# VH-VL binders against q9umr5: the designs that were tried, part 452

Target 1, 268 residues: q9umr5
Amino acid sequence: SYKPVIVVHGLFDSSYSFRHLLEYINETHPGTVVTVLDLFDGRESLRPLWEQVQGFREAVVPIMAKAPQGVHLICYSQGGLVCRALLSVMDDHNVDSFISLSSPQMGQYGDTDYLKWLFPTSMRSNLYRICYSPWGQEFSICNYWHDPHHDDLYLNASSFLALINGERDHPNATVWRKNFLRVGHLVLIGGPDDGVITPWQSSFFGFYDANETVLEMEEQLVYLRDSFGLKTLLARGAIVRCPMAGISHTAWHSNRTLYETCIEPWLS

## First folded at step 21 (VH-VL)

Design yh41 (framework fv_nofazinlimab)
Fold by ESMFold2-Fast, scan of step 21:
Structure yh41 (fold): chain C 268 residues (1-268), chain A 123 residues (1-123), chain B 112 residues (1-112)
Amino acid sequence: as target 1 above (268 residues)
Amino acid sequence: QVQLVQSGAEVKKPGSSVKVSCKASGGTFSDYAISWVRQAPGQGLEYLGEIIPMFGLRNYNEKFKGRVTITADKSTSTAYMELSSLRSEDTAVYYCARTKYDILEGFSDFDYWGQGTMVTVSS
Amino acid sequence: DVVMTQSPLSLPVTLGQPASISCRSSQSLVWSHGNTWLNWFQQRPGQSPRRLIYKVSNRDSGVPDRFSGSGSGTDFTLKISRVEAEDVGVYYCMQGTHEPYTFGQGTKLEIK
């Protein structure tokens, strides 16, 4: 009856984080088959994002094949970027709702506890030297590091985010755009009190300009050029924006009000 | 001086649960991940799971999922490992150990260990 | 799970002579660009394990330079250039590249 739900976790995360989300889904949509993918858990969440995309792709193919009516994706934090790439590289995905929970869709630029923990001797202003090296690009956190003061380096060195956002050319860009556009709904969730995703508007495809002023999605070149289909999706009425204040980064998957407001309506 | 101090030996009956503590000192508890490793008599080392207190994140070895629960109390710099539905095969010394995640220097696995806690499950 | 295989499992050695322990993984432990999360631990009788080597070849503070680690990919070696009496114990390799983290079976080093 209800479409199956596939859940993709975030940095240092595992299926354990989603126990409340599963309870909420079971209460409002009883009988829904929910699969939380236990791939790239804990430390392995630091593996390059393209490697994670390949592994998650292999896991979702049989689930999608078994559900001809379609599936929903709920993708948390870094997992939202994995799901972005999945929708682009899969020629035959049947995703209806792609629900992105506080994911850095335009990248990350901030001195968060995660970055201080992983780069204890670095400041956000210096991280570009590490992240935009071939060595740094072998760590997932660097795959979406987006320094607005070194945009040329980001465009040239980013092995993942700049490509999947169509900010740099790629031979597969046309096919990736066609595949992504098959999604039924793109549901974007995030908020100012997240405390990890910086700027928080990255969850809605907003980001810093060179002066660290946030420009929203409609002012981004990727939107204006329709590089991977955002403008087309918005015109189709397929983009849902659901910002909510008062929610910290590790609480998006365990807040009942958020679930009822932003997630529940998109699970058919 | 970095030290991990564990709680004392336990003797448990089959089907019961045990909760072992690991108190950290000499370093910032929240800067490290705390892992649990066991060693059955005369056997090798086996990983149970890990907690990252700073982020409240946990990951468990699939073999122990459903039976192991790892928690942390930042205010007391103490990590806990609880193992339920105990069997004779769970008789082992249980160790806590800490890990530093530093991308530039590289991951530093299990750099300091607790003294171990003997858990005996008798029938 | 990644299987870590140590050889030999029993290592009788004469004082002052070199000793060598092999560790082989069922999968590559290379993260990228030579980053390999392989560690070596020593466990003396009645004591908790103590780390000797991290990231294949880096010695921990206080570990004598007669201990060295080497290797790449799936094949690793711990070498003791001149065995001392205090080296008696069990030595374990451990991989951190893939979860769950796994250990070798242990090599018991004894004086002949």
Scores: ipSAE 0.755, ipTM 0.875, lowest interface PAE 1.3, mean pLDDT 93

Design yh42 (framework fv_nofazinlimab)
Fold by ESMFold2-Fast, scan of step 21:
Structure yh42 (fold): chain C 268 residues (1-268), chain A 123 residues (1-123), chain B 112 residues (1-112)
Amino acid sequence: as target 1 above (268 residues)
Amino acid sequence: QVQLVQSGAEVKKPGSSVKVSCKASGGTFSDYAISWVRQAPGQGLEYLGEIIPMFGIRNYNEKFKGRVTITADKSTSTAYMELSSLRSEDTAVYYCARTKYDILEGFSDFDYWGQGTMVTVSS
Amino acid sequence: DVVMTQSPLSLPVTLGQPASISCRSSQSLVWSHGNTWLNWFQQRPGQSPRRLIYKVSNRDSGVPDRFSGSGSGTDFTLKISRVEAEDVGVYYCMQGTHEPYTFGQGTKLEIK
């Protein structure tokens, strides 16, 4: 039978955002046990990401324990960062495919509708003053704010992203790398018409340099230093890149063509 | 002068569905989340769920999952709440209310409310 | 779910006298750095709820200064310094820190 699938939602989401995804899985892989985790729904999705990681960890442990053949993770938007941390902190995870669905893996730096909605009086150029304060780091969206013009502040103040990416040292870094490398496949999905994830290449571990020129994963220091295992995974053939144009941020989990092309092949 | 204007009273049979509307005026509809709250006769207030129209994101109280559906139409600045499999205990006044998620100023919960829609479920 | 408990449930008050309503939560409502999303609503007979207080102690525009909110953590109070006839109604506290949002059972304020 098919391995169970665990779904981790994004900012303000709940399980009902994934009804189409569940429909697609049931059609192509009938009998698959799919669990969409209803933790940190709605406004609680703004809680610090490390708090979310702890809660999701407690929820996934019994699911993984009951599936000795392994499980798959589908993690959407901000949820992809939660899943990255889960894979690092769990020394006993049995995740086969980790499917990252338009997640800002290297961070976010954009004047998007989310920024306008959550910070109506701020522009991306000014948000570093808020996000890199202790106060700002109590909100999930600031945990992955990555201002390429204030990299020193990002490295010193980021309580989450800089640590899980190995951009700043941490006592657990070696164990986190070992744990992350247990994953079978890292499936990266994203695209230029997302409209929220900025730069969209962040979903593929690309990001802005100080001139706002996007450098791809292989040019990033975290890759070159193999800080958490990206270079090792790529050498194994374990990284899958699946970019698709024409898909907006809220449509990744409800587009049939996207599902058939990028998700379905990795749900053994 | 912000207003949330709801549709008129409904009388429904057990097992049927009801769909209540909430039209926003006097502000930018997409800047706010719209929540639904009900009040049974002589009882307190009970939260059903919310929608963020700008993103089409919706979240429901676990108690009502599977029965409640909240939607929004940005072109008409209208939010909807549909409740299915109605039973007599669903007899209540249903309210829409708005919330602003401003991280700097803090969350502004339920600052304006609709006038309410009485839904009566009769056998 | 977070349980919100109000006392008293019935509050008869003489016109011009002060009134006080207590609200207790089963869990801390603190989010971060003092931000606590505790709100107070007034519902007059036959009307929709109207928000009086947000974030523990902030008055909404148009709310008279005789209304004040205070408290921290799990214990909160709404005070009316001098009750007027128009204050008759049911008062609800509401927490927005934890999903699902929950309300107190309500306090009915009546003139003696």
Scores: ipSAE 0.709, ipTM 0.848, lowest interface PAE 1.3, mean pLDDT 92

Design yh43 (framework fv_nofazinlimab)
Fold by ESMFold2-Fast, scan of step 21:
Structure yh43 (fold): chain C 268 residues (1-268), chain A 123 residues (1-123), chain B 112 residues (1-112)
Amino acid sequence: as target 1 above (268 residues)
Amino acid sequence: QVQLVQSGAEVKKPGSSVKVSCKASGGTFSDYAISWVRQAPGQGLEYLGEIIPMFGVRNYNEKFKGRVTITADKSTSTAYMELSSLRSEDTAVYYCARTKYDILEGFSDFDYWGQGTMVTVSS
Amino acid sequence: DVVMTQSPLSLPVTLGQPASISCRSSQSLVWSHGNTWLNWFQQRPGQSPRRLIYKVSNRDSGVPDRFSGSGSGTDFTLKISRVEAEDVGVYYCMQGTHEPYTFGQGTKLEIK
């Protein structure tokens, strides 16, 4: 029998967006119990990410407890950051494959229609004034805003991403690293045509330097210092990188070729 | 001026489905979310769900999940609400209303409403 | 779901006199730093609801200044300083902080 799959959605999303993904899983792995968590749906997806982590934690505990052989996580967009934190705060998770679908793992810095929709009068160059305030940190999108031109403010003000990435010290960092390293596989998915996640390499732990040149995961201090276990996981052979061109941000969970290539192999 | 114009009244039999349209004008359709709210005779206002056309995402009130489907067609600036397996208790005026999400200025909930569509379910 | 409770349900008022409607929520409606998603709507017979107040106390464009909203947390009030004949209708409070969005049961304002 296949391990249960838990799906965590993204910004403004709900379980409805994953109907194609569920069809694909049912076709290739019939009998798989798939739970799409309908927590922090729609507007509530803008709640602070630590609040979302707590809510999702309460929901996944009984699912994991009923599956002693382990579970898989499929976490989309912002949901991938929720899952990163879940794996760090849970001392007893039994996650085999953590599949991250186009999630801004190193943060977001983009002038997209997405940004204009939520901040109609702002540009990416000035959003740091809002996001790095205590007021801004009460919105999930600001919890992973990473302005490469104001990295000092990001490091000091980010209440979420800088902490889970070990970019700023935290008392729980050692425990979070130990817990995260319990994961069987970290499957990273993303691509250049996403159109929302900026830079798209953020889905693979790459990010802009101060000149907006992308530095890949292996050049990041987070990786080099092994702050939460990326270097250890890579050495263990547990990191899978699956980039795919031609896929827009809202299509990662409904593209059959993407599913067959990047997701299906990890749903044992 | 912003306008939301809904389709005309419908009379349906129990067990059938109804699909109500809501055409938006005055601004770009993708700048806002469209919600559906109903009002049964002798009852208050009840939220059914919301669609955000820009992202192709929708969210439903659990009470109606499995029976309600909300869709949008950006080319015609029209949102649709389809309710299946109709019961006499579904007799109501169905409204569409828009919401503008702006984190800095604050969310503008239900700032404009359609004229309403009467749906009558009778045997 | 968040329960929104209005009182009174029936509000007969004399022209020119003040009127007040209370709305209580079963949970706090505070999102963050002064953002409380509490709205007030007016519905005239046979017409669609029209928003009067958003974010507790902000008056919509075109809404007369005799209408005002106040409150915090779980306790909110809509006031009309001097009732006019055109104010007849049903008034609803609505919360947008928690999904699903919910409405109060409505207060019918009538001229005596």
Scores: ipSAE 0.754, ipTM 0.874, lowest interface PAE 1.4, mean pLDDT 92

Design yh44 (framework fv_nofazinlimab)
Fold by ESMFold2-Fast, scan of step 21:
Structure yh44 (fold): chain C 268 residues (1-268), chain A 123 residues (1-123), chain B 112 residues (1-112)
Amino acid sequence: as target 1 above (268 residues)
Amino acid sequence: QVQLVQSGAEVKKPGSSVKVSCKASGGTFSDYAISWVRQAPGQGLEYLGEIIPMFGMRNYNEKFKGRVTITADKSTSTAYMELSSLRSEDTAVYYCARTKYDILEGFSDFDYWGQGTMVTVSS
Amino acid sequence: DVVMTQSPLSLPVTLGQPASISCRSSQSLVWSHGNTWLNWFQQRPGQSPRRLIYKVSNRDSGVPDRFSGSGSGTDFTLKISRVEAEDVGVYYCMQGTHEPYTFGQGTKLEIK
């Protein structure tokens, strides 16, 4: 009997994207109950991330309650940030493996097709003017916009990412850290050919400094201060890094080799 | 000049499937989302679902999940709506319509429509 | 699903007189900071729907200025200041704030 798997999708996405992932799980772990949450699909994926966290929380509570042995989360792209927050705000989650599929864990700063599609006249260098306003923070993509040249504005204006990363103070930070640390395994997946997540190392808690040089997780203040438990998890042996080249952003959930290498081993 | 051109009328038997096409011209196909809306004779408008061709992302109205499939072929700038397990109640004009998700200018919902495709389901 | 209720459903109007159509949503249509995804469409007999108004009050290019939209939250109005013969058709409100997108029942505007 395998633990149930809960899947959380990304920006403009829905359950349809995960049909191959479901096939792989069924082949390797037959009988696994997999629930792909069809919440905040399509346009609703642009809603503020805290609103999405509340909705997904209500959906996962009964699933977790029915599985006292635990559950696994597979969270894709923006969905990985939703799952980060879920693990922090839930005092009683029983998540064993949290599998993050190419999620911008330290944020996004890039001129990608998503940016051009949503902000056709904007460059990454000027998007901070929009995203770090109260207006911009009502859109999910701005909740994890992280301009390394305006870090002071990011820290002050980010209503979501700066708070869950412990980069800005919050009254609930100690409780959020305690809750997040309940996770059994944090499995980080991403790669250089993603083409959307910028820098791609954001999927592994790396990010740009003010000169746009990527600093890896262990050099981040978030890690060094152990703001939400990354250093503690790494010391416990609970962080798994699984980078893979040759995979584009929309292919992480449909690549069999990726599944066998990075996901399958963590689905007990 | 933006134009959405749909395939011709279809007559189908109950239990069969229909696939309607919507070819976009006069703009960049990948810059838009394409939605499908139907209208039964003498009735109002009902939303079926939407595709974002650039990303291959889709979402469907719960009422039609399991029966509706929306796809796109970027090489021909054409979106498709396939509806299976047809019933007499599916007799309607099916429209495609375009949406632009520009956060700065605001979402431009259903700004251009196709001419419609009449689908008749009868025995 | 968000229910969109229009009134009246039948609207006979004398040429040159004003006309008003109301649209009420079962939930607030406010996204954020004044953005409300409420749209109005006109469907003339035998034709595809044509968008007249987007985001509550913005008129599409080519739409005569006798058409105006207003409202907030859950209560919206489409007004025609002076009805012309070409305005005959069915008018629909539509919300895009919540999935799935939903339309009102339609208001049939006829010349009496």
Scores: ipSAE 0.718, ipTM 0.861, lowest interface PAE 1.5, mean pLDDT 92

Design yh45 (framework fv_nofazinlimab)
Fold by ESMFold2-Fast, scan of step 21:
Structure yh45 (fold): chain C 268 residues (1-268), chain A 123 residues (1-123), chain B 112 residues (1-112)
Amino acid sequence: as target 1 above (268 residues)
Amino acid sequence: QVQLVQSGAEVKKPGSSVKVSCKASGGTFSDYAISWVRQAPGQGLEYLGEIIPMFGKRNYNEKFKGRVTITADKSTSTAYMELSSLRSEDTAVYYCARTKYDILEGFSDFDYWGQGTMVTVSS
Amino acid sequence: DVVMTQSPLSLPVTLGQPASISCRSSQSLVWSHGNTWLNWFQQRPGQSPRRLIYKVSNRDSGVPDRFSGSGSGTDFTLKISRVEAEDVGVYYCMQGTHEPYTFGQGTKLEIK
């Protein structure tokens, strides 16, 4: 029988966004128990990510407990960061495949429609003034705002991303790394036509340097220092990279070719 | 002047569906979320769900058991609320209202409302 | 779901006198120690609701200063310092902190 699948949504989402994904899974792996978590739906998706992590943690514990053979996670957009933290915080997770659908794993730095919609009077160049305040850190989007021109402020003020990436010291870092490394496969999905995740390579742990030149995962200090286990996972053969062109941000969970190429092979 | 203009009154039989429209004018439709709220005769207000047309994101109140569907057409600046499997208890005035998610100024919940659409369900 | 409880449900008031409406939530409406998404609406007979107050205490443009909102956490109040004839209607509190958004039962303000 197939392992259960747990789906964690993104910004302003609910389970409705995953109707096509559920149809694809049912077609290729009939009988799979798929749970799309309806927590932090709609505006609650703007709550601090650590608060979301605690709520999702409570929801996944009984699902994992009922599946001793393991579970798979499919985590979309912002939800991929929630899942990153879940895998680090949970001492007893039994996740086989962690499938990250276009998630800003190294952060976000873009003048997208979401930015303009939530901060109508701000540009990406000045959002650091808001996001790197204690007030700004009470909103999820600021928890993964990563301004490459103010890296010192990002490292000091980010209450979430800098900590889970091991870019700033934390007492639990060693335990978080050990827990994260228990994952069977880290499947990274994203692409150049996403239009929201900026740079799109953030979905593959690449990111801008101070000159806005993208450096890929293997050139990042978090990888080189193996801060939370990326280098170890890659050496183990546990990281899968699946880039695909032609897919916009809201289409990752509803594109059949993407599903067949990048997701289906990892649902045992 | 901002206006949300709704479609006219409907009379429906139990088990049928109704689709109510809400056309935005006097403002930028894509800058706002559109919510649907109903009010049974002589009763209070009850939230059904919300759509963010810019991103095609939607969220529903669980109480409506998958019977509600909210959609939007950006080209006509119109949001729709469809309620299926109608019962007599669904007799109500249905309102659309708009919300702005400005993080700096704060969430501006339901700042403007449509005039309401009376939906009568009778056996 | 968050339950919003208003009192009184019926509020007869003499013209020119003050009026006060209480609203209590079953859980805190504070957004992670920051903003509180508590709103007040007025519905005049035969009309759609109109927002008076947002974020606990902020008056909408065009709302007379005789209307004021206050409160914190789970206890909120809408006050009218001097009731006028046009104030007749039903008043609702509404929370937006937790999904689904919920409304109080409504307080019917009438001139006696």
Scores: ipSAE 0.812, ipTM 0.900, lowest interface PAE 1.0, mean pLDDT 93

Design yh46 (framework fv_nofazinlimab)
Fold by ESMFold2-Fast, scan of step 21:
Structure yh46 (fold): chain C 268 residues (1-268), chain A 123 residues (1-123), chain B 112 residues (1-112)
Amino acid sequence: as target 1 above (268 residues)
Amino acid sequence: QVQLVQSGAEVKKPGSSVKVSCKASGGTFSDYAISWVRQAPGQGLEYLGEIIPMFGQRNYNEKFKGRVTITADKSTSTAYMELSSLRSEDTAVYYCARTKYDILEGFSDFDYWGQGTMVTVSS
Amino acid sequence: DVVMTQSPLSLPVTLGQPASISCRSSQSLVWSHGNTWLNWFQQRPGQSPRRLIYKVSNRDSGVPDRFSGSGSGTDFTLKISRVEAEDVGVYYCMQGTHEPYTFGQGTKLEIK
């Protein structure tokens, strides 16, 4: 029988967005128990990410306990960051494949339509003034705002991303790294035509330097220091990179070719 | 001026479906979320669900999940609410209302409402 | 779901006198400091609801200053300092902090 699949949605999302993904899984892996978690749906997706992590943790514990053979996670957009933290804070997770669908793993820095929708009077160059305040950190989008021109402020003020990426010290960092390293496969998916995740290479742990030149994962200090286990996972052969062009941000969970190429092979 | 204009009254038989429209004017349709709320005769207000036309994202009240479908057509600035498997208990006035998700200013919930569409379910 | 409880449900009031409506939520509506998603709506007979107050105490444009909102956490109040004849209708509180959004039962304000 196939391992159960747990799906974690993104910003403003709900289980409705994954109906095509569920159809694909049912076609290729009939009998798979798929649970799309509809916690923090809609506006609640803007709640602080640590609060979301706690709620999702409570929901996944019984699912994992019922599946001693292991589970798979499919985590979309912002949901990929929730899953990153889940894998770090859970001492006994049994996740085989963690499939990250276009998630800003190193953060977000871009003037996209969603930024203008949520911050209509702000530009990316000025959002650090809001996001790196205690007030701003009460909104999920600010928890992974990573301004490459104010990296010192990001490192000091980020209550979530800088900590889970090991970019700033935390008392639990060693335990979080140990827990994260238990994952069987880290499947990274993203592409240049996403249009929302900026830079798109953030989905592959690449990110802007101070000149807005993208440095890939292997050039990142967090990789080189192995802060949360990326270097160890890559050496183990546990990281899968699956970039695909031609897919917009809201289409990652509903593109059949993407599913067959990047997701289906990792659902055992 | 901002207006939300809804389609006209409907009379439906049990087991059928109804689709109500809500056309926005006087502002950028894609800048807002559109919610649907109903009111049975002499009763209070009940939330059905919401769509964000800019991103196509939708969320439904669990009570109506599987029966309600909310869609949006950005080219005509129109949102739709379809309710299937109608029962007599679904007889109500159905309203659309808009919400602005401005993080800095705060969420502006249901600042403008449509005029309402009476849906009567009877055999 | 968050339960919103209004009291009283029927509010007969004399013209020119003050009126007060209470709204209590089954769990905190605080999102963060300065952000509580509690709204008040007025529905006059035969009309769509109209928002009077948003974010606990912010009055909408065109809403008379005799209407005021206050409260915090789980306890909220809508006050009308001097009831006018046009205030007849049903008043609803609504929370947007937790999904699904929920409304109070409504308070019917009538002139004695």
Scores: ipSAE 0.788, ipTM 0.885, lowest interface PAE 1.1, mean pLDDT 93

Design yh47 (framework fv_nofazinlimab)
Fold by ESMFold2-Fast, scan of step 21:
Structure yh47 (fold): chain C 268 residues (1-268), chain A 123 residues (1-123), chain B 112 residues (1-112)
Amino acid sequence: as target 1 above (268 residues)
Amino acid sequence: QVQLVQSGAEVKKPGSSVKVSCKASGGTFSDYAISWVRQAPGQGLEYLGEIIPMFGHRNYNEKFKGRVTITADKSTSTAYMELSSLRSEDTAVYYCARTKYDILEGFSDFDYWGQGTMVTVSS
Amino acid sequence: DVVMTQSPLSLPVTLGQPASISCRSSQSLVWSHGNTWLNWFQQRPGQSPRRLIYKVSNRDSGVPDRFSGSGSGTDFTLKISRVEAEDVGVYYCMQGTHEPYTFGQGTKLEIK
């Protein structure tokens, strides 16, 4: 039968955001065991990402253990970064498809409603002062704040994203790369009308240079150095890019056309 | 002047559902999360769940999962709490309260409360 | 769930004397350095709860300075330096560090 699916939510989210996704999966792949993890829901989603990774790791271990044929991950928004780290820290994961649903894989730099909601007196240009402090790194959104005008501060202060992307050295980097490379497929989904993930190409490992010009994945040092295995995965034919226009940030998990085009084909 | 104004008292039969409204006035509805808290007569406070109207995100206390539904209508600045499969133990005053998630200033939990809505579950 | 335990549950006081309410959590409420989401609410008879203190020790606008909050980790205290007649009501501590948010049982402050 179908491999189990594990769903990891995003910022301020909970399992309730995925009701439509579960309906779609049940319609196309009846009998699939889908587990939407109700960990770090609501305000707990603001906890440091390494803390979230530990908690999600404990939850996914028994699910993976009972599925020797493998599992699929669907990881939404911030949840995609949690799943990136899970795949690196787990030396025994059996993930086939890792479906990253509009996640800021190279980080975030934008004046979005979420930023205004959490930092009502701040603009993107000065958020680096807060996020790259010890105070700021205690909040998940700052763990993937990537200011292209202060890349030196990002590299030094980011306790999470710079490490999992191999942008700063870590003793475990070689093991993390080996673990991540066990994934069967890396399915990247995102689009220009998301309105939250900035730049939207971050969902495809593209990002701003110092002039705010977007450089795609193949031009990034992390890809060129193969820091955590992107170049190797691409060479294996294991990276799938599925951009779609017309979808806002909170609609990725409830759009049928997106599901049929970008998600359904990878749920064996 | 910030106000959260709730709908009037309800008397319901066991097994039915109740839907209580909470209209925000004098403030910016989309800047806040709206939580629901109940209080049985002579008892303490119990959290049911929360919604962030701007994003549609909602979270529920596991104890009420499957029975409670919280929704919001941004056009009318109104949040709703619906509780189904009512039993006598659900007799309580139901309050809405607001929260602001400001990282620099700190989370402002339940800074303003509605006046409460008495829900009585009886035959 | 985090259990919040208040003591005493009944607090008879004489007008003008000090009063103290303790609140203990079953696990640490520290989010990060400087951030502990512990709040105190007052509920006067027939009224909605009103927040008095947020983040352990910060007094809300309009709250008299005779009210003060203190504590850390798992042990917190609300103090009233000189009880006034208008202070009659039930006082609740509440934690927002862990979901679901939880309240203490309430302390009923009564004038002797």
Scores: ipSAE 0.778, ipTM 0.886, lowest interface PAE 1.1, mean pLDDT 93

